# Miniprotein binders against a7ua95r516to809: the designs that were tried, part 187

Target 1, 294 residues: a7ua95r516to809
Amino acid sequence: ASLSLLSISDLVPDLQFIFFWMSNAIEILYFIQQKSPAYMQTIELMDDKAGSKESLLSATISANEEAMTILEEVIMYTFQQCVYYITKTLYVVLPGLLDCNPFGTEPSSEQCRRAAGVCVCAVCVMPEAVRRVVSVFQTTSDLLQQYQVHSEIQSQMFAYLFFFTNVSLFNQLIDKGPARGWFQRSRVLQIQASVKILLDWAKGAGHNHLAQKFFAKFCSTVTILASPPQQLSQMSWKALCAEHPSLKPVQLHRILTQYQLMAELGPLPIWQPSSEDEAYIYRTVDLLESFENH

## First folded at step 12 (miniprotein)

Design df40
Fold by OpenDDE base, second read of step 13:
Structure df40 (fold): chain B 294 residues (1-294), chain A 80 residues (1-80)
Amino acid sequence: as target 1 above (294 residues)
Amino acid sequence: SMTYEVTIRTDNPEYLELIAFALTILAKAMNLRVEEVRREGDTLRVRISGTPEQVEYFEELVELWLKKKGIDARVEVREV
C-alpha cells in the first residue's frame, strides 16, 4: 500500500491492539515490583533447612529479574511499534504543514459538517493541513488515555513524536525551503502561524514544556526567517547564536545566507561568524538533523 | 515440589490471553515452573510445579491481579 494512503484512522485497530498489550505489560510490571518484596520476605522467613533457603532466595531473585526483563522487552517492543506506525502517518501529513496557508478560508472538515451548520470549534476552523497533523497527535493522546497508559510512557511517546516532527520539518525547510519558496517572508509567516496552532494544541494537551523543548530548532529557524530585515540586520552573529542556542553554527549560517539571498541584502559584516565558529560553518554533515539522536 | 492445576473461569473470555500471559509471568517471577497452559473454551488451565506455600501465594497474587484489573474470574487450584 502506498504510504500516501495511510491515515491514522486506518491504523487505529492495530494501534489499539498494541496499546492494550503495552498498557497491560506496564501494569503487570508495576504489580510484580510492588508484590515481589513481600514474597521475598516470605522466603526469608522460611525455616532454613540446610542452606536451601539462600539458594531458593537467589534463584527466586534471578527468576524475578528475568520476568521483569521479559515485561520490559514487551513494553519496549510495543512502544517501538506504536512509534513506527504513528511516525509513518506523520511522514505523510507533515509536508502539507509547510505548504499550508492558515490565513485562507478553507472549508471546515467534512467530519464536523453537521447537517445543521458549520462547526466553529477550534479544530473545525483549523486549516486542513494543520488539522491532519493535529489529528495524529490527538488520536495518539486519545488512545493513550483510553488504555490508561502510564503518564511517563505518555510523556516519552510525545517527546519522541515532537522530536520526529521537529527533525522532519526542520530538514525539509532547510533542504527544500529555498527551492519551494518557504523562505519568502509571506510563506514564513504562514508556516509560523501553522506551527503556532500545533503548539497551542500541545499546550492544551498538557505537553507545553515538551513541545517547546523539542520544537526549538524549527521554531528558532522560523523565528529568524520571520524577522523583519531591519531588525535582523541589527543582530550580530554572537547575538543570534545566544538567542538561538538550539541551532548549530552551520545551521545558523545556512539560514542567514538564505535569508540574505531572499531579502536581497548585500554581505553583512555583523553576521560574520566568529573565528571560533568559522571552522564549523562548513560542516555540511551537521546541517541536517538526524532521527537517531533522541 | 508438587504439581498443581490452576483453573480460571471467567465471564470475560476476551481476557483469557491476557490472563494466560499474566499468570505465566507471575509464575515465572515467583520461580514457579509452568508445565502447561491450555485453553478449553472459556476456561484456562495452567499446570505449575512448586511448594504448597508458593502455590498458595501464587493463587492469592492471581486473585489480587484479577481484582485490580476488574476481571470477574473464579480461580481454582488442585493438586494433580
Scores: ipSAE 0.775, ipTM 0.946, lowest interface PAE 0.5, mean pLDDT 91
Fold by ESMFold2-Fast, scan of step 12:
Structure df40 (fold): chain B 294 residues (1-294), chain A 80 residues (1-80)
Amino acid sequence: as target 1 above (294 residues)
Amino acid sequence: SMTYEVTIRTDNPEYLELIAFALTILAKAMNLRVEEVRREGDTLRVRISGTPEQVEYFEELVELWLKKKGIDARVEVREV
């Protein structure tokens, strides 16, 4: 059996082990934080016959800080391990989302009914490629709930997963999009619909704020590419920069150049960058996003 | 400083590694020296050095943590 064929489901037992230790390290850290002040007070109230109470208190404060550091290191290590395995799985399934056609899937007859002569679907049908991505997020959410991981840590994990997803999708679209035909209008509309399903899942899961923050770059890119030629040609470079502050000048220029080419607008310089931004357009090292957290 | 042996007997031996970790970190946070940690079947033995007052407080926190976790265990402390 090939390790490269592992799905998120195949990793659940290993993830359960890591989540178990992470959740317990977090609980122990909070338990010690809650109980330490009372313990320190008992030291202050102890008989000082040996004349070493101040030294004992000082040593205890230092020991407490060392214990907190050990727990923080365990939490950080287990968090990083979870993120590593989850993002490794995401990396395999994310390209499928860009090649997905959500408009080609029709609801089954069992999910549709007729009401007053109109066909109404009771359940939303999710394309397989989108479902694979959502499955990774849902499994992560389920594990966080199962092990009762603190909401702040849960938010940090989804912040990173959304950050990773945004960077992966953006980089793939910018780097491989021309060769794959992803900048063609019909394909962009398919990508936009698929991303909407993903964002709707995030909203339903209580992560709307995080999704809006960390998907901003990819969403801006898709929004620009999905814009009608009549609408986009009426916008200045300054207006586009103002509406899409998440995009760097070199990124915005690349997107607009691809749009101009695909829309067959000709070689006219419709979107001219400001003199301040022009220098940054040639910084190709800034075109793709880094997977390092900022 | 006196040496004490803390003995944990549990009907949930699958938790003994977690219990050993929790007791070791808690002892460190309280400035108690852990001299030895030994597991024998369903029993965990932890040897710690500290004052009687510190060890009594430690025992109370260990029992409170076990109760919070829902782990059914017996805690016994004796001077060695």
Scores: ipSAE 0.742, ipTM 0.946, lowest interface PAE 0.6, mean pLDDT 84

Design df41
Fold by ESMFold2-Fast, scan of step 12:
Structure df41 (fold): chain B 294 residues (1-294), chain A 80 residues (1-80)
Amino acid sequence: as target 1 above (294 residues)
Amino acid sequence: SMTYEVTIRTDNPEYLELIAFALYILAKAMNLRVEEVRREGDTLRVRISGTPEQVEYFEELVELWLKKKGIDARVEVREV
C-alpha cells in the first residue's frame, strides 16, 4: 500500500506541471539570448539628445542580466524538483532489482523457437522489479519528449538519474549484500542479468554513453563478483585496480574479501594490496558512496 | 516616458499565467517598468512605462514569442 504512494504513475500530473514550467523557462531564456543583441544595438544607434544613451545601455545590460538570473533560478529549481520526485520513486523500487530472478520470467531462445516454430517469442515478460525501474526511466523520457526539453537538459537529467541509481545499488549491495546473500554466485548472475536489461533500455533510449559512464562502479563490482574463480585468481591487485579504476581501494578490498568467502578459496588472502594502497583499504569513511554529485 | 496598456486575449486561458510571466521577464530584460498586471477571464492587461520605440519593440517580441510558442493570442497596445 505504501509502495503505491511512490508509484511514478501517481506523480505524472505533478511532474507534467514542473516539466511545463522548466521547458518554458528554458525557451524564454534562449529567446531572450537570441533577441537581446539586436535590442542593445538599437539603443546604441539612438540619437543621444539628452546625453543619456550610455546610462540607458548600461541599465539595460544590468536588467537583462537580472532577467537571465531569474530564468536560471526557475530552471534550476524545477530541475531539482523533478530529480527529487523521480529519485524518491527510484529509491523505493531499486532494492527489488537486487532480489529478483530475470531468468525465471524470460523464455530462452530454445523456448522461443518451440513456442513460435520460427525462433520468435509471441510474448516476453520483464520481471516486475525490473519493469518498475524501467517505468521510472521511460516515464521521465516520455515527459522530456512531450515538453520538448532541449537535449542538453535531457542528458543532465539522465546523468543524474544514472548516478543516483549507481550509488543506490552499489551501497545496497556492499552494505546489505552479506546479510541478504546477494554475494552468492547465483544471485550475482541474476543481478548482472537485471542490470543488463537497464543498460539495454538506456542504449535504446540514446543514453548509452551516460549509462556506461555513470554505472561504472556498480558494473565493475558485479563484473568482479561474477568472474569465475580460475580467472579472478590469476589477476593481481594491480591488474584489478587498472581494470576497475572507478573502485576505491577500500571498496575493491571489501568486494574481493566477500568473493573469497563465497567462492570458498580458503582463509589466506589471495589479493594483496600495493604498499601505497594498504593505508586506504581500511578507510571505512570511503566504503559507501555519497549521493552528493561532484 | 509614457504609460501603455498591453492587452492579451487568448482562446487558451490556461496559458495566461505563462504569458504573464513571459511578458514580465521580457519587459525586465528590456529595462521597461511593469506597473500593473491584471487577469480578467480570457484577458491579460499589463501596464508598462517606456518610450514609444521601446514599447513598439516589446510588442514585436511578445508577438514573436507567442507565434513561436504556438499560442493563439491577440496583442493590443494603447497609450494610457
Scores: ipSAE 0.722, ipTM 0.937, lowest interface PAE 0.6, mean pLDDT 84

Design df42
Fold by ESMFold2-Fast, scan of step 12:
Structure df42 (fold): chain B 294 residues (1-294), chain A 80 residues (1-80)
Amino acid sequence: as target 1 above (294 residues)
Amino acid sequence: SMTYEVTIRTDNPEYLELIAFSLRILAKAMNLRVEEVRREGDTLRVRISGTPEQVEYFEELVELWLKKKGIDARVEVREV
């Protein structure tokens, strides 16, 4: 099968250039931070001619602070450029994750061969749509490792990528799910299995804590929708809010309304919102998530 | 106070832009004025002004940075 016209592989040369400059700016920043105290001390140990030494030290401190600011701006700019290119690619491939069936057996790729009906490589095990998403995360991880980017910056990048992925998937499921049939139990179970592949990748890559934090909203949504009717109908509104604190009242209400419809549970509302939450339930501007970090 | 020419000769000319950037930012962090930067093939020439002690320290930092990056280069400093 042909790779997508907008594959992450097409962006690797541009990303390599940006990662190269980001990594070097970070390393120069740390190098200057490490060496500056010793240099400042040499200035302080110069001849004690009144005014000259104090002026030079003050000017050097100011110049050093300006150099740090320039490097921080370069790091921020290159970080934002990396994130821009990577999330633009994610935006194209993420919708496929909501439509794929990880329980089906697709023909093996040219790189993998079936052995007794079992694939021995990851490409043969994952649906193509899930593989494309994983490839974006893996390529990002590979570039961070290739350029030896510090773990703190690596964590910040995956935090944002997981945040972006969570918002994108949640918004698409909530906004387009009813029309696409994505709230049907069989489809939700497929989505849950596909998301588990992403979460398992994140765990293997050392980012389990970030995945748990930033996928919370989408995972809560899928968990509720995948719940058996007998189990979910026994839970009060208060209990559901306590189990799923990442969901806003309007979001939880929309999810439960769709669940009631798809599970063919009577025409009357089963879950009663608290009086405190009632005011927020019909606030439509809060239904979809923002890509701005709060 | 005095003007010096720092010459960097490298077997890896692909790194010249990184070397130039590094020299500029290191000089700025040390409060050294960069007057001119020019490239001549595999060689980078940078004119800086500062005290002899500052420039000697700068040369040592540049050599340490290049070693840390694994860049094969020779550093020469001359008073102009």
Scores: ipSAE 0.720, ipTM 0.935, lowest interface PAE 0.7, mean pLDDT 84

Design df43
Fold by ESMFold2-Fast, scan of step 12:
Structure df43 (fold): chain B 294 residues (1-294), chain A 80 residues (1-80)
Amino acid sequence: as target 1 above (294 residues)
Amino acid sequence: SMTYEVTIRTDNPEYLELIAFVLRILAKAMNLRVEEVRREGDTLRVRISGTPEQVEYFEELVELWLKKKGIDARVEVREV
């Protein structure tokens, strides 16, 4: 099956349309919430000549609740459509992040171009693969700002995008990493540097807390793989599990096994799993992460 | 209850679809019955049923929302 290469730029017109409706639905929701109490009070103060004031108030409360439900459904639907388009684009560009070298020079980086007229930017270099990922996040941020989407919805969107990115990168590394040499120390250091660029972008965009929370699994994986053998050898299985609570026992076991092989640490494992954890280590269905909601 | 025609004329007809949506959802939230919504060029005509007090409040909310969005439009309400 052939894969189609998607650009975030190609989706901007469709995304603008969806963001327009999502933004307006959110704004109308808040507008109605703000104005409803005064309107309900107006009904309560009406002359009850027909003896139906209580029925009218009750019916209005029900109608208001139904209107709010419709708006919530519109917001949810448009939110899911945006997420679908954005994550579909991310899925295509994310694997490149595991293969790029961020220690190289990238003269045409976007950040360096923006600084050219007022200051010299010697450190604004970024691999093309990382730039593509950052462009998806930046375009999302720009659209959220353009349509003045409420901060709570912005946080929900980036929470999911970071969750998706973490799962995609983790699964790619664990599933394909051994065959592609991604567990070699030099490659791991490149991956770590690339991930730092994404995390630095998130911090600059005001999403540091979300990035720390949702990238925990992939960051733990890269941290272990980048650790010196002397440091790792001093830790028990229990200590490693405590240090990396985001990793399942089977995931930690796979990572440590790959580390041992790549570091050429002989036939003995550098750690010993507990008898209880051993049962979970042999469950292959727990190795890769799910894209299912939380 | 009485029937009213709400007429909205705008020099920005690209917003009429959004305006129609807002009118429908606001009317629903206020427990006003929307009988018909018609677009005639740059003009939107909506027939709603309610008390004079409810319809007056509806008109005020529509005008307030249009002002908040920066949409230049005239809102007229008449009993039919």
Scores: ipSAE 0.690, ipTM 0.926, lowest interface PAE 0.8, mean pLDDT 82

Design df44
Fold by ESMFold2-Fast, scan of step 12:
Structure df44 (fold): chain B 294 residues (1-294), chain A 80 residues (1-80)
Amino acid sequence: as target 1 above (294 residues)
Amino acid sequence: SMTYEVTIRTDNPEYLEIIAFALRILAKAMNLRVEEVRREGDTLRVRISGTPEQVEYFEELVELWLKKKGIDARVEVREV
């Protein structure tokens, strides 16, 4: 039931508090880094008749390093807390992206059929499920802007959010896709259009490079599944591996097997894994992606 | 070393926690001894010990940081 679902709006006050502390810790870190050299110089220039100037300078350098370590720990902790709460919200709303129809109502069903044939949908609407996902990304962007978080840290945060989204969507599609009918070409075209809306948002927000990098696996998956049977059946295993280097052999094999099972016109040709890859197509532990980034 | 009381008074008491944190970290980075930090309503009192020159430098950095952050606060230092 949806009664226990928290929207991103419900988390804004808590996120504002964490972003406030993170932003301030970052600013204090940069302030101290900028001002420390001048302060160290004032110690060097002091007339210390006790003959302890070198000892004082050494102690100050050590104390400065300890202060930097404390700030780095606070920044890391607050960053991880922001990511934790944002990704927890994303995890709840992401499955809806796989079930929604961005092509609209009864007319959009006809538009989807045409897109599956020879033309592209003329107008795509943002479904509520996609809007919820975009709202999480937009709220994150707004908070980073509100608290004037440096662009490097903003990029790190969106890199992880896109990484998380890609892993979550890929795992959901592979694990639950067969039972939900998500591998049907018409459904895959809807999923592809929904993901395009997210990618377009990312481009507009200045994160196109990160989105291209971190959505590669899921994009490869939906591209293969959306391919016409005649086109896909003419491609060798090696050609598919070359076009989709983000997919592991076991992942590609599972996707192609599912594609064949969902074929409308009878059995598709069996793609033969290379002898080099054959051992890896049976590695079940490599099928789903890990949420741990290396 | 001499002991000084740094007093911060602000019309935005919600900032006092981050101000206290900033002052503690800045003092540590400067190798100044923080003897006490007290909050009383809209006022923060920090007792530090060090040379007059280092405490004066600390006051200047605190005032500069507050200005950069746009925090409305008054800074006063007195020897105790």
Scores: ipSAE 0.696, ipTM 0.926, lowest interface PAE 0.7, mean pLDDT 83

Design df45
Fold by ESMFold2-Fast, scan of step 12:
Structure df45 (fold): chain B 294 residues (1-294), chain A 80 residues (1-80)
Amino acid sequence: as target 1 above (294 residues)
Amino acid sequence: SMTYEVTIRTDNPEYLEFIAFALRILAKAMNLRVEEVRREGDTLRVRISGTPEQVEYFEELVELWLKKKGIDARVEVREV
């Protein structure tokens, strides 16, 4: 049966079914791996009636390998289906993270606006847009726990979800940011605060290592854009490349160009790319990241 | 080779589809041919062909797997 793209909560029953089959296929795989050696020994110890024991052993080894292949295919298929439906839901909710204000929502009336402004200075609220993204990750975590999925598979799933989130957010910020005003300092600080909420969730869920690894590019981008002009103007191109190794030279160049525009900075010699990096930047148009894991 | 009917009865009929899949995979791993799988209410009937020694081992693995999974089920095997 095909699943429809709905909110994550609407997909839970279908995801439970897929996680159930994935978890059980993994368990059967381990059970067979554990029990096969003893069974093979049993064949070797059986009466060699008509001298066909070697043929039976060979046939059983082949059949065992086929069974393992079927299970591996089922595990891979169910894993891909989970990831597919989770990331489709995630992709719909992620853009909201770049447009939300965790420092508060501006009310329609002047009196309410003033009251909200006073409150937002003291309290950072989880915006609905951030809550929707966190909900997708939390639901995934809950399902992995409910079906006792092995930790290595859990790590693989969150590695891919964080990879997907990073690529999606980075591409959206770089591609649509200028038109959306996202490179303005006030907007970047809002984005940084929203991303911190997401990363704090990941840390609390035991995925800090994966989050640090797979969000590196987007975090580097936001960190640079959120830097005060006094601080960033003191960092050389070489220093920025060293501090942000996840960024390709063409990406760093685009980020710094946008920063210069928003901060109204003229050309800075300190941000001149090395001769090698400059040649690369002029050679390539590969600015955006690929969702394809080759 | 002889034909045997493996009958699984459970107070948790919702597990039967999963059990059927597991038995098919276990049988294949043991180089046993599955001739037919039939569900009737709370009962799963699997017809397999193999030697008496293979089928006896299969029964032991199925019972061990069900116990490990915590599935409350009764397993019986008969030659047909």
Scores: ipSAE 0.634, ipTM 0.900, lowest interface PAE 0.9, mean pLDDT 84

Design df46
Fold by ESMFold2-Fast, scan of step 12:
Structure df46 (fold): chain B 294 residues (1-294), chain A 80 residues (1-80)
Amino acid sequence: as target 1 above (294 residues)
Amino acid sequence: SMTYEVTIRTDNPEYLELIALALRILAKAMNLRVEEVRREGDTLRVRISGTPEQVEYFEELVELWLKKKGIDARVEVREV
């Protein structure tokens, strides 16, 4: 056998086509896994020639493993292609989330509508930048549902997309935040509100557990930066590390340094790293998160 | 072993590529030799070599897979 790999590769830009082949390869794999034991038993129970049936069984086991390997390669390839194109789209739209204002301070962001005779003026409008990110997640969810992809694969897909989003947002904030003014309190609150829209979408889509797991680093970062000065200044380094285990010592130190600068708290000794963490912070700069494949 | 021609006819030719993949993979999993695969419009023709019992089992698996997938197709097998 062999051959859908070239056809799938040629049609990579069409997500519907890729999802079609991925879902069908998965279904064929499961069908073979379900039916193979019965077929193998049929060979084992054949009683025409004692020596020849052992050879036939061995050859069939080998052929079955090869068939499974081909399907697994097709599934992996199509999954990687879907992830590649979806994350490429996310990469382009995610930075806008850090710049947008969901509180509607722009004059054109305020809308007034009537429903059942009631006039409602909406101050909180979903920014276009946030809507673009949500649209990518929703389109992915729709495609997975349309092609009835198994829940395990759906979970893997969103685990990766949330992981990618978390890393992208965290790296953008840490790397470009100082120059862009993103560590200013008003901007942090806007970012927090925008992220909440993404998390609310994930909860509504049945992915709350994945969102909590894979957004942990960025959520911890935003939570710290959005904390009132009075509250945050009462916490020790050890307490902050305990509440935010997803942050590496160097990352936590950078975040607290930015918070201290923006809040104009001065050089307070409140957040002192442990001796072990201090050695790590000063020896190794492992500040930005990496993607598995660049 | 003997040579058989498996003919698949469907009212939805969009599925012929998927059906061809499924037939190749199922045959491989059963250690059946696929000699050729030909598409002629709305019809797929596959030549396989195996014992009568293996080929009969293969036909049953193909029909079962088509039903589970919800593909309307007619399967015919003949010795060549």
Scores: ipSAE 0.592, ipTM 0.902, lowest interface PAE 1.4, mean pLDDT 80

Design df47
Fold by ESMFold2-Fast, scan of step 12:
Order: structure tokens, then sequence, then C-alpha cells
Structure df47 (fold): chain B 294 residues (1-294), chain A 80 residues (1-80)
């Protein structure tokens, strides 16, 4: 079956197929792990009249390990396929988060249906751009629940989806932010509000700890950019590094430099890097994060 | 070792591909050789080679797995 790549709803039937095989491979793996010890004991209790019991046991242990490896590879492959298609959809919808305004989003007259003289709106309580992102996460959660996927694997999937989202948003903000005016305080506050909706969804879904861990870099960036100049100028470089350990020195320096420009601040010696960090910044030219999960 | 034919008949033929995969991997985990797998309508036929004791245990595991999955199926094993 071909996948439709333009929306999460179009992908649901294909994702159901992949989740079906993934969940069944996981279940069979657990079944074999649970039942194999008893089978091995059965072999050990056999009469060794032909002197082949030790060879049979050894061969069975080897075959069992090979079977486990095959299942683990199937699980990994199907997991990676799910992640691939879900993140491909996320990649298309994520940039909208940086351009939407949660404070100015109101139901339009065109979005409201008039029925018996009253306006009935399909509730537009969040920006459409944010809703598209939340829909991807909610659909993923629904599929994991539908196929009763073990909580640990569900956590691994959302860990990667949050990792991907964090990297995508961070890279877009750093790479395109200056040209798009995204570093201006008013725009940053809009971004912060949009991200909060996403983080609140994650908390409601039981993934608060993963969201806090994997969104740390982007959240640190937005927090710094949203800081009042009076507050930020009182912090030393060392203090900022300590509060934002997810940011590399070169990333922090770039963010502070852009903040200085957008806030119309002059040179700020209090943000001077340590000699060690200055050496790192001098030799490091690449600011962007890798999508590779090491 | 001897050759046995394991026959699975189910009222849910849509699950035959899943059942076939499960049987192949379970047989491998038990160090049983799968010689042939054939599908015919609502029936799956798997030829395996092993000792009588291994095959008897395999039949028991297949029945347990099918029960766990809630798949209505009948398992028959015969020496060929």
Amino acid sequence: as target 1 above (294 residues)
Amino acid sequence: SMTYEVTIRTDNPEYLELIAMALRILAKAMNLRVEEVRREGDTLRVRISGTPEQVEYFEELVELWLKKKGIDARVEVREV
C-alpha cells in the first residue's frame, strides 16, 4: 500500500498496518521470552541415551537468540517506519508554529455555521498551525493505545518525536529567525504561547517528563529571547550557561548576539564568554542541531 | 528427527499471514526446522522437522498463543 504524505489523517490506514505488525512482533517477542525457559528445562530433563542432549540444548539456545534478533529487527524496522512517516508529516506542519499568533486567533464568520439564528463554530480554541501539530501527536497516541503497545515503546516513540520537533523548531528559529523577525520580543512571546499549548498537550497525555527533557534546547532559546533586557543584562555568561546547559556555547553566544541587536542594546561585556568557551566559539562554525539520534 | 505437518484451520482467514509469521518464529525459537508453509483458503499447513517431544511442545505453545490472541483456530499435528 502507498502512503499519502500530505496529512496525518491520510496516513492513518497505512500507519495502522505498520502498528499492527509492530505490536504483534512485540507481543510474540514477549511470549517467547516468557515461555522459552520452561522449554529449555524440558530439553534438560530428556533422557540422554544418544549423548546429544548438550548439543540440542546449545543449538536451541542459539536458535532462540537468533529468533529474538529477528523479532527485534522487525520491531526496530516497523518503529523506524512509523517514526519516518510521522516526522515527515511533522516537518511540513512545524514551521507554522513559529508564524502563528495564539493571542489574535478568533473564530472567523466563515468558520461559524448559522443554525436557528445562533453561531455554532467548530471550536477554534487554538491556532490552526498548533492544532495540526497536536493532531499528529494525538493520532500517534491513539494508534499506540489502539494496538496496546507497551508503555516503554510508547515513551521511546514520543521521546523521538519530541526530539525531532525540538531540533526542527530550534534549527528553523536559529537559521531563519533573523530574516523573519522571529527574535523580536512580541514574536517570541507568540512562539512561547504556541509551544506552551504543545507542552500542555504532552502533559495531559502523560509525557510531561519527556517533553521537559527533549524540548529543553528550544525552550531555553525562547526563554532567553523572551527575557526583559533589564533582567538578562544582570546575568553573567557563567550564570546563563548554568541555567541553560542544553545550549552549546556557540548557540548561546549566537542567541545573545541576536537578542542584543533586536533589543537595541549596545555592547554587553557581562555576556563575555570564558576563555575556554571563547576558544570553542572561535573554532566552531556550525550552529544547527543534527536530526541523528545518537 | 521426524517430519510433521501442523494444520491450522481458522474462521478468521484474515489472520493467516500473522499466524504463519508467528509459527515460523516460534519454530525457530524452539530449534525446529520449517520445511514448507502452504496456505489454502482458511487453512495453513506447516511442515516441520523435529523430535516428537519438541513438536508436542510446539503444538502446546501455538495453542496458547492463539488463545492469547483470541483467534478461533484448530491445531492438528500429524507425522508425515
Scores: ipSAE 0.649, ipTM 0.916, lowest interface PAE 1.1, mean pLDDT 83

